# Miniprotein binders against b1l550: the designs that were tried, part 106

Target 1, 279 residues: b1l550
Amino acid sequence: MRLPEELLERARDIHSEAPSHRIKLDRVGSFGLKVPVEFKGFLLLAEADVWVSLPEGRRGVDLSRQVEAIYELSNPPKDPFSLCREAAISLLEKLNYADSSGVSIRFDAPLQDGESLKYYGVEISSIASDEIINKIRVEILGMTACPCTAELIRAYKSSEIAATHTQRSLGILEVSTKAEHPDPDKLASIIERAMSSPLRTYTKRPDEGGLVIRSLSNARLAEDVVREMIHLFLEEFGHLPEDTHILAAVRSMESVHMHDIYAERSFSLDEIRKEISSH

## First folded at step 10 (miniprotein)

Design g34D
Fold by ESMFold2-Fast, scan of step 10:
Structure g34D (fold): chain B 279 residues (1-279), chain A 94 residues (1-94)
Amino acid sequence: as target 1 above (279 residues)
Amino acid sequence: GEIRVTVEIEKDGRRIRFLYVFTSPEKLEKILKDIERIIRLFGADRIRITVEASSEEEAERLADEFRELAERLGYDEIEVTREGNRFTVEAERE
């Protein structure tokens, strides 16, 4: 049932009214929207949040225009990066009272893994004002092996390949930049290459043995993994603007402890280059 | 070499700036299409696109691509200016 449009002539325009208190709000919007996206040949179900700033003199936001903005741009499904940027820009054009707009999109990205697929987490956003800031966060699991225990066991048994404990570790790279979103597959690759070995969805016994030997031969502290991630990031993405901000982190789910080990570093490209050049 | 494209779009006093940085020339076609879609979506009455490349010849070639884009989008007043390896395409319509 649809009510007669003539009722709009009698109804108050609540959103345009003055609020009870003249306070600016930073983010007002529609959160938890389900949207289809196209990623690397896959049709994926993503979750999106859309918002705008609300000035102190306006009571509310026209939420229907927010939903229209992202839905119009999501049919047919398109890549989530274009959707994110275009929706943020569309929101500012459609809602002229807003000083800023934002869109975030979350999904699990497929990655080819032999005859199967594995998945890693992706969250992207675009925030538009006088400029556009693009942010991406990638999380993927890998394997680490403890070099300290390996060295102790090697000394004890005089073996060149020492036994040590191995565990799953979560690698995290987050990038905030005025340039386009970095390719998440490249960020995932950086994380995996920094680990002792990648994880697999399926292995046969000989392949599983090979992964274990690789991990043992490439034992890494969480601190080592973070430093290697930063090194590899600079080689791949050092061309980004100097004010690009990066977070590199590892959470190691230590098999010999009841707790996790965590290491991280946040930096701008300008900051890290000055640090590396110091003697 | 590194290519840097800065895009400014303006409509009714609202101006938004955004940036493309790439080293692979094959990305240009996608970037041109992205910029076109954004300009159309925003409904910009004024645009300013600045291109920087490692060579003046490459920067000039890229600037010509953006001048052509502005013409296709229906901008009436198009100006291209140069400062070394930096070319700026400014376009507007009433």
Scores: ipSAE 0.638, ipTM 0.878, lowest interface PAE 1.5, mean pLDDT 86

Design g35A
Fold by ESMFold2-Fast, scan of step 10:
Structure g35A (fold): chain B 279 residues (1-279), chain A 94 residues (1-94)
Amino acid sequence: as target 1 above (279 residues)
Amino acid sequence: GEIRVTVEIEKDGRRIRFLYVFTSPEKLEKILKEAERIIRLFGADRIRITVEASSEEEAERLADEFRELAERLGYDEIEVTREGNRFTVEAERE
């Protein structure tokens, strides 16, 4: 059913009216949109949120213009970083009453894993105002092995290679910067290298044994993993602006407990450099 | 060395700044293409692009690429200024 276009001339423009209360809103938008993206040769289904700020004197946002903006820019599918930045800019151009705009895009990124693929989580955003702030969060599973239990078993058995429990651990790196989004594959690589060993999609029995032995020979506390992630991040991305903010975290799904272990550190590049130079 | 490119776009009193920081010169082509798309999307009447590199010669070569971009985008008034290893391309159209 389609109503006559003549009704548009007689109907009030609700969005442009004064609101009941003159209160600014930080984010008003369309959330949970499905968009195609091209990522490193793959066509992926991503989920996007788009929003703008709403001034205190305006009742509502034209939400249909937001959806049109991102869909126009997603055909043909393009890389999610360009889509994110371009859509945020487009929103400010189309909705000139807004002080700021934002776009976030979430997807599972493929990573080559022998003859198969494995996947890690990526969420990116761009927030535009007088400047553009780009944020990326990467989450990937790896394996950790407990050094405390390893040492206890070694003492008990007096053997060179100690048995210990292993578990899946989720590594997290989040970066907020005025520069371009860091390459998520590099962030995923940092996380995996900080772990006792990476995880595989599937393994044959000899390869599985090798991963376990690697994990056991490289046993790490959650705290160790976070510190190593920070160290590796600084080696790879120390060139980013000094006000770049980083969150490094790990959540270890402890195989001997009913609960998880969590460790994290938030910092700016300026802050961490001063801390390291004080020792 | 480290290369910094700051792009400022302006239309009807709204100004937005964004930054590229990279060490590999190969990224320049991608940055130029993205800057072009963003400038066109925004419909900028004025642009200011500042390039900073480890040497004056390198910064000048990079700034020239953005001057050419401004010409391709149809800006009439293009000015390139220098302070040490920092070159600024300012362009506007009527």
Scores: ipSAE 0.565, ipTM 0.853, lowest interface PAE 2.1, mean pLDDT 86

Design g35F
Fold by ESMFold2-Fast, scan of step 10:
Structure g35F (fold): chain B 279 residues (1-279), chain A 94 residues (1-94)
Amino acid sequence: as target 1 above (279 residues)
Amino acid sequence: GEIRVTVEIEKDGRRIRFLYVFTSPEKLEKILKEFERIIRLFGADRIRITVEASSEEEAERLADEFRELAERLGYDEIEVTREGNRFTVEAERE
């Protein structure tokens, strides 16, 4: 049943009314929307948040316009990066009282792993105002091996192969830039290369042995992994604008402890280049 | 090898600026298609594209691609200007 549209003539326009308090709000929107996206040949179910700024003189946001903005652009499913940027722009066009708009999209990205697939986490956003700021966060698991215990065991029992504990470690790279979103597969690759070894969905016994030996021969502290991630990031993405902001982090799920080890560094490209060039 | 494309789109006094930075020319077609969708979605009356590349010839070629895009989108007044290795395409319509 539809109520008569003539009722719109009598009903107050609540959203355009003055609020009880003249306070601007930074983000008002629809959060937790399910949207299909096309990512590198895969059709994935993603989760999206959409929002706009709300001026001090307006009581509410037209939420139906927000849902229209993203759903119109998500059918047929498209590249999540384009969807993110286009939806942010559409929000500003549809909601002209807003000073800024934003869209975040989260999904698990498939990555080829021999004959199988593995998955890593991706969250992207685009915030539009008088400019567009693009943000991407990539999280992927890898393996680390402790160099401290390796050295103790080597001293105790001389061996060509280091013996130490290994654990799963979560690597994180987050980039905020005025340029387009970095390729998440390249960010995931940087994280894996910084680790003692990548993880796999499936291994045959010889491959599993090789992975373990690689990890043991490439033992790294969480601090080592973060520094290597930064080094590799600069090699691949040093061309981004100098005000690009990066967070590099690793959370090591220590196999010999009840707690995790965490290391991080946030920086701008301008900041880190000056730091590296100064001795 | 590095290509920088700065884009400004404007409608009814609202102006949005964004940037493309890439090193492989193969990305250009995808960028042009995304930019076209953004222009249509925003309803831009004015656009300004500034292209910088390592070579003057490459920058000019890329600027020409954006000029052709502006023509295809129906912009009436299109101006291309050069300042060193920087080419700017400005287009306007009513």
Scores: ipSAE 0.509, ipTM 0.829, lowest interface PAE 2.4, mean pLDDT 86

Design g35L
Fold by ESMFold2-Fast, scan of step 10:
Structure g35L (fold): chain B 279 residues (1-279), chain A 94 residues (1-94)
Amino acid sequence: as target 1 above (279 residues)
Amino acid sequence: GEIRVTVEIEKDGRRIRFLYVFTSPEKLEKILKELERIIRLFGADRIRITVEASSEEEAERLADEFRELAERLGYDEIEVTREGNRFTVEAERE
């Protein structure tokens, strides 16, 4: 049942009223929206959050305007990066009381893996104020092999056979920049190349043996993987603005422990270049 | 070489600045289309686009593309200025 429009003339405008306490809120919005996106030839179902800042003197946000903005911009489906940036701009235009707006979009990205597909996690955001900051986080699983146990076994037997434990490790690259979002496939590639070996959705026994041998021959600590990810990132994305901020991290799901190992480094491009160049 | 495009859009006292950095000139078409959509969504009454490239000729060619964009968007006061390999397109409407 739809109520008469005439009631709007008599009802209080709750959102524009003074709040109980004059406190600014940083993010107020619609979270967990389902939106279609087009990513590299695939139509994917993504999850989106949209928000704006709320000034201290205003009680509430016009949430229906946020949902309308996302709907209008997602039909027909478009690439999630343009959707993110355009929606953030649209929110500021539609909700002029806001100092800032933001949009976050999350999805599982398909990646070609032989004749099959594998998937990695992508979360992107755009935050608009007097400038636009674009952020992307990529998470992908790979394989690591322990160099410590490998060395111990070689010492024990005086043999040339490599033996050590292997485990799944989650690689993470997060980039915050004033420039456009980096290509997530390139970020995923950097993570996989830093690992002892990438993971596959499907392997036959000879190929599986090859991956294991590769991993054992390329044994790496979580710390080694993080350093390699940073090195590879600088080679691929060193052209980004100097104030670009990066987080590189690895969470290793150790097969010989009840707990995980974690290593990370956050830095700006300016900081890391000075650090590397000083030695 | 590296191409840097800095965009400022303004409407009713609200100004937003954003940046495109790319090395592949093939990305220009996508950037132009996105920028057109953003300017229309924002309803900007004033825009300022600064292009920097490794050569003056490349920067001028790119700036001309953004000047054409401003014309297509209906701006009636368009000025292009140069400072070395940096070109700025400023456009305004009432």
Scores: ipSAE 0.609, ipTM 0.867, lowest interface PAE 1.9, mean pLDDT 86

Design g35V
Fold by ESMFold2-Fast, scan of step 10:
Structure g35V (fold): chain B 279 residues (1-279), chain A 94 residues (1-94)
Amino acid sequence: as target 1 above (279 residues)
Amino acid sequence: GEIRVTVEIEKDGRRIRFLYVFTSPEKLEKILKEVERIIRLFGADRIRITVEASSEEEAERLADEFRELAERLGYDEIEVTREGNRFTVEAERE
């Protein structure tokens, strides 16, 4: 059943009315939308949030307009970066009372892993106002090995390959910039190269042994991994605007503790270059 | 060298600025297509696109691509100005 459209002539326009309290809201929107995206030859199911700011004098947002914006741009599926930026701009055009709009898209990105695939987490956003700010967060698991225990065992037994505990560590790179989103595969690569070794989806015993030996020969503190990620990031993405903001972090799921170890550094490109040049 | 493209779009008093910074010339085709889609989606009455590159020749070539884009989009008034290695394409439609 569909109600007659003539009822709209009598119905109040609730969204355009004054609210109970004249308070602006930063984000009002449709969250948890499922959208198809095309990423590097793969058709993936992504989850999207779309929102706009709501001025203090308006009671509600036209949610149907938000769904139209993302839907029109996601059929046929396109790359999530263009979808994110284009949808943010479309929202401002469709909802002219808004001061800003935003779109966030998250998915698991496939990465070639020998004859198999492994996956890493990607979340991107675009926030449009008088300018567009693009943000990307990449999370991927790797392996770290403890250099402190390695050194103790070396002193005890004297071995070229030190015995030590290893653990999974989650590497995180988050970039906020006025320029287009950085390539997430390059961010994932930076994280993996900063680790003691990458993780695999599938290994046979000889390959597993090699991975462990690599990790043991390249023991790193969480603090070491964060510094290496920053170093590698600057080599790859130093061309981004100086006001680009980066978060580099590692959460190490310590195999010898009931708790995790965490290390992070946030910085702008301008800030980090001045810091490095002072040494 | 580094290539910088700044795009400003305007409709009914609302202006939005966005930036592309890249070192690979191969990205230009994708950027042109995205800029075209964004301009169409926004329904911009006025656009201003500034391109900057390490060489004047490169910047001029890039600016010409955006000038052609403005022509394809049907803008009535198109002006291209130069300041060294920086070219600005400004276009307006009624």
Scores: ipSAE 0.613, ipTM 0.869, lowest interface PAE 1.7, mean pLDDT 87

Design g37K
Fold by ESMFold2-Fast, scan of step 10:
Structure g37K (fold): chain B 279 residues (1-279), chain A 94 residues (1-94)
Amino acid sequence: as target 1 above (279 residues)
Amino acid sequence: GEIRVTVEIEKDGRRIRFLYVFTSPEKLEKILKEIEKIIRLFGADRIRITVEASSEEEAERLADEFRELAERLGYDEIEVTREGNRFTVEAERE
């Protein structure tokens, strides 16, 4: 059923009216939209949020224009980074009362793993106002092995490679920059290299044994992993603007405890360079 | 060397600035295509693109690519200015 078009001529334009209280809202939009994206040769189903700022004198946002903006740009499916930036710009053009706009896109990214695939989490955003700020968050699981227990067992057994507990650890890198989004595959690689060992989708017994031995031979605290991630990030992405902000974090799902261990550091490139050079 | 491209687009009093920083020249084609798309989506009346590179020759070559972009986009007035290894392409339409 479709209501008669004549009713639209008589109906008030509610969202252009003055609100009950003159309060600015930072983000008003359409959240949880399903959009197809093209990522490194794969067609993936992503989830998108789109929003704009709402001035204190306007009651509501034209939500249909938000959905129009992202869907027009997502057909045919495109690179989610370009989609994010282009949609944010399109929102400001379509909704001229807004001071700022934003787009966030989330998906699981495939990563080649021998003859198989594994997946890691990606969330990208672009926020447009008088400038565009691009943000990317990458999360990937890896393996860590406890060096403290390893050292105790080594002392007890006089073994070169001490037994210790291993666990899955979630590595996180988040980057906010005025430049383009960093390549998420490179961020995922940094996280995996900082771990005691990467995880695999499929292993046979000899390969699984090798993975465990690698982890045991490269035992690392969550604190060690965060420091290594920062070091590797600076080697790969030190060219980004000095005001680029980074969060490096690890959540270790400790196999010997009912709780997790968490370590993080947030910093700007100018801050971390001064810290490293002053020591 | 590092290449820095700063883009400013303006329409009806709204101005947006954004940045590309890269070291791989092969990224230029993708960046040009994205900048073109953003300018078209925004409907910019005026654009200002500043290119910085380690050499004058490289920066000038890159600035020429953006001058050609402005011509393809149909801007009426296009100016290119230089300050050392920094070239600025300014374009506007009536």
Scores: ipSAE 0.545, ipTM 0.846, lowest interface PAE 2.1, mean pLDDT 86

Design g37L
Fold by ESMFold2-Fast, scan of step 10:
Structure g37L (fold): chain B 279 residues (1-279), chain A 94 residues (1-94)
Amino acid sequence: as target 1 above (279 residues)
Amino acid sequence: GEIRVTVEIEKDGRRIRFLYVFTSPEKLEKILKEIELIIRLFGADRIRITVEASSEEEAERLADEFRELAERLGYDEIEVTREGNRFTVEAERE
């Protein structure tokens, strides 16, 4: 049912009123919106959050205008990176009382793996104020093999390739930059190459054996994986602005423990270059 | 080579700056379309687009494309300035 539009003329404009307390709010918006996006030839259902800052003198945000901003730009479905940036700008124009706006979009990205598909997590955002800051977080599972146990088994059995425990490890790369979002497929590739081996949606027995052998031959600590991810990131994305901030992390779901092992490093490109050049 | 495009848009005293850094020529068409749409969405009264490329010829071609864009968008005053391989297109509407 729809109420008569004539009621809008008589109703108070609650959002434009003064609040009970004159306190600024950093983020006010519509969270958990479903939005279609086009990603590398796929139509995907993504989840979006949109928000703006709210000044101390205004009671509320025009939530309908936030939803309109992103939905108008998502039909037809488009590249989620462009959608993120464009919607953030649109929000600032439509809600002129705001000092800043933001848009976040999350989806599972398909990645071809031979004849099959596997999926990795992508979360992107664009925050607009006096500049646009673009952020991307990529998470993908891989395999790691423990070098410590491998060495003990080699000593015990005098084997060239020792048995050791393997486990799923979650690799994480997060990038915040003034430039456009990095390609998530390239970030996922960096993570997988830093691991002992990638994971697959399915595999046949001979391929599975090969994957295990590669992992055993390329045993890595979580700390090793993080360092390798940083090295590979610098080779691929060293052209980004010097104030680009990166988080590289690995969460290893240790098969011999009831708990996980975690390693991370955050840095700006300027910081890491100075650190590496001093060694 | 690397192409760097810095876009600054202004409306009623609000200014927003954003940057594109890319090496793939294929990305250029998408970036141009996005910049045009962002300018339209924001309703910018003033724009400043700076193009920097390793090739002077490429930077000049891109600057000319942004000059044409400003003309198509209806900007009344358009100025292109050059400093080496760096071209800046500034446009303003009444």
Scores: ipSAE 0.586, ipTM 0.863, lowest interface PAE 1.9, mean pLDDT 86

Design g37M
Fold by ESMFold2-Fast, scan of step 10:
Structure g37M (fold): chain B 279 residues (1-279), chain A 94 residues (1-94)
Amino acid sequence: as target 1 above (279 residues)
Amino acid sequence: GEIRVTVEIEKDGRRIRFLYVFTSPEKLEKILKEIEMIIRLFGADRIRITVEASSEEEAERLADEFRELAERLGYDEIEVTREGNRFTVEAERE
């Protein structure tokens, strides 16, 4: 059933009228939209949030215009980075009362893993105002091995490779920058290289043994992994603007404890360079 | 070497600035297409694109690409200005 279009001539424009209280809202929008994206040759179902700022004198946002903005740009599916930036700009043009707009897109990114695929988490955002700020967060699981227990076992009985406990660890890199989004595959690579070893979707016994031996021979604290991630990030992305902000973190799911270990560092490129230079 | 592209778009007094910083020349085609799409979506009346590269020759070549983009987009007045390895393409339509 469609209501008669003549009703539009009689209905109040609720969105344009004055609100009960003259208070600005930072983000008003449509959250949890399903959008197709093209990522490195794969067609993926992503989840998107779109929003705009709402001035103190306007009661509501035209939500239909928001959904239209992103859906017009998602057919045919395109890469999620361009979709984020283009949709944010489109939102500001379509909703001219807004001071800012934003788009966030989340998906699981495929990564070649032997003859199969594994997946890592990606969340990207673009916020448009007087400038465009791009944000990306990458999360991927890897393996760590405890150097403390390894040293105790080595001290107890001399061994070629010290025995120790291993566990899954979640590595996190988040970047906020005025430049374009960093390549998530490169961020995922940095995280995996900082770990004791990467994780695989499946392995045959010889390959599994190799990953375990690699992990044991490359034992790292969560603190070590965070520092290595920062070092590798600076090697790959040190060209980004000095006000680029980074969060590097590791959550280690300790196999010998009922709880996790967490280590993190947030910094701007300017801040970290000064810190490293002073040492 | 490092290439820096700063894009400023304006329509009806609203001005938005955004930046690309990259070292891989193969990214240029994708960046040009995205800039074109953003300009079209915004409906910009005026654009300013500043290119900075390691060499004057490279920066000039890139500025020419953006000058051609402005021409394809139908801008009426296009000016290119140089300050060392920095070239600025300004375009506007009536």
Scores: ipSAE 0.565, ipTM 0.858, lowest interface PAE 2.1, mean pLDDT 85

Design g37Q
Fold by ESMFold2-Fast, scan of step 10:
Structure g37Q (fold): chain B 279 residues (1-279), chain A 94 residues (1-94)
Amino acid sequence: as target 1 above (279 residues)
Amino acid sequence: GEIRVTVEIEKDGRRIRFLYVFTSPEKLEKILKEIEQIIRLFGADRIRITVEASSEEEAERLADEFRELAERLGYDEIEVTREGNRFTVEAERE
């Protein structure tokens, strides 16, 4: 059943009315929208959130215009970075009472892994106000090996063989910048290179043995991995604006404990360069 | 070398500034299309695009592309200014 359009002439415009309390809201929008995106030759199903700020004098946001903004720009599917930035701008134009707008897009990115694919997590956003701030978060699993236990076993066995426990570790790089979103494949690569070894979708026994030996020969604490990620990030992305903010983190799923180990560092490019040069 | 493009768009007193930093010339075509789309979506009355490149000749070539973009978008008051390898394209319409 569809109600007659003539009712719109008599219905109040609830959204434009004064609210019960004169309070600004930071983010009001449509969350969990399914949108297709084109990423490096793949058509992927992504999940999007769109929002705007709501002034203290306005009761509600026109949610239908938010959905129209992102769906209009996602057909045909386009790369998620351009979609993110363009949709944020479109929201500000369509909803002119807003001081700011934002778009967030999440998907699992395919990464070539021999003759197979593996996947890593990507979340991007663009927030538009007096400027556009672009944010990207990449998460990928790798392997770490404990250097402390390796040293104890080496001492116990008179250097007969290096052995230690290994575990999966989740590496995280988040970048907030006034420039374009960094390439997520490069961020994923930085994380994997900082680990004791990368993980594979599948391995045969000789390849599996090689990964284990590589990990054992490159034992790293979670703290070591975070520092290495920061070092590698500066080599690849040191050209970004000085006020670019980065979060580097590792969550190690310790195979010998009932709990995880977590290490992180947040910094701006300006901060970290001054810190490194002062020592 | 590194290319830096700063875009400022304005409509009805609202001004938004955004930045592109890239090294591969292949990205320029995509960036130009995105800038055009953003200007159209926003409905900007005034735009200011600043291009910086490692050579004056490269920066001037890029500035000419943005000047042509402003012309195609219907801006009638277009000014291009230069300081070394930095070019600024300012355009407005009512």
Scores: ipSAE 0.611, ipTM 0.870, lowest interface PAE 1.8, mean pLDDT 86

Design g37Y
Fold by ESMFold2-Fast, scan of step 10:
Structure g37Y (fold): chain B 279 residues (1-279), chain A 94 residues (1-94)
Amino acid sequence: as target 1 above (279 residues)
Amino acid sequence: GEIRVTVEIEKDGRRIRFLYVFTSPEKLEKILKEIEYIIRLFGADRIRITVEASSEEEAERLADEFRELAERLGYDEIEVTREGNRFTVEAERE
């Protein structure tokens, strides 16, 4: 039942009151919102988090204004990158007590795969204060094949084709930059090209055989995949600001073990350029 | 060539800076529309847009696009200044 608006004149303004303890909070907001977004011709239902900083002297955040900020900008649905940046800015305009704001949006991005579709994970965010920092994380599965076992089997059997174990590997690229978000399709492409072979949603036996042969002919350690991802990233995105930070990682779900193998490297563009030029 | 656009928007003492870096001229129209939308959304009293391109001619042409944007947004005082290969458009409303 809707209470009379007249009661608002008599009720305490809880959010504007002093808190029990004068402690600032870094992120206060509405988490797990469902928001429609338009991504490269697809209408997707994404999950969004919106937040602001809360000063030590204020008890609470006006959550209704946060929800208004993102929903006003999501109708009609728009691309999630623009939505992130615009909503973060809108939050600072609407909530003048906040020193910073942020928006994060997560969805599965469709990727064309012959006559079918496959998907990769995307999480993007924009954090606004006196500047805007844009972050994107892309995760996609691929296949890797072990070169160590391949070499051992080749030596043992003297065969033309090296047999070895293959497994699914999760490739991860995360980018934090003052420039606009990198294109996630390009990040996904980098990850797949670094793998022994990509994975497919649908395959017939001849195509499946070709995929396996490609993987076996391109056997790579998780360490190899991470290095190749970094190399390919620099070719595509080396123009980003020098203080851009990147995380490149691979988690290999080893078919011969009960545990996974993991390899990663975090770096700024400035750091990696200096490292490469010293060799 | 590489194009860098730095945008600063200010309202009631709150200032936010953001950056665009691109190499494809096809992206310019989308970037201009986004910048316009953000300025309107924020309700900026002052804007400062700095453009840097590999060509001085290109940078000046882009700065003129942003000067026209400031005019369309209704700013009263608009100034364009050059410092080397950088052009800055500053606009303010009272």
Scores: ipSAE 0.535, ipTM 0.845, lowest interface PAE 2.1, mean pLDDT 85

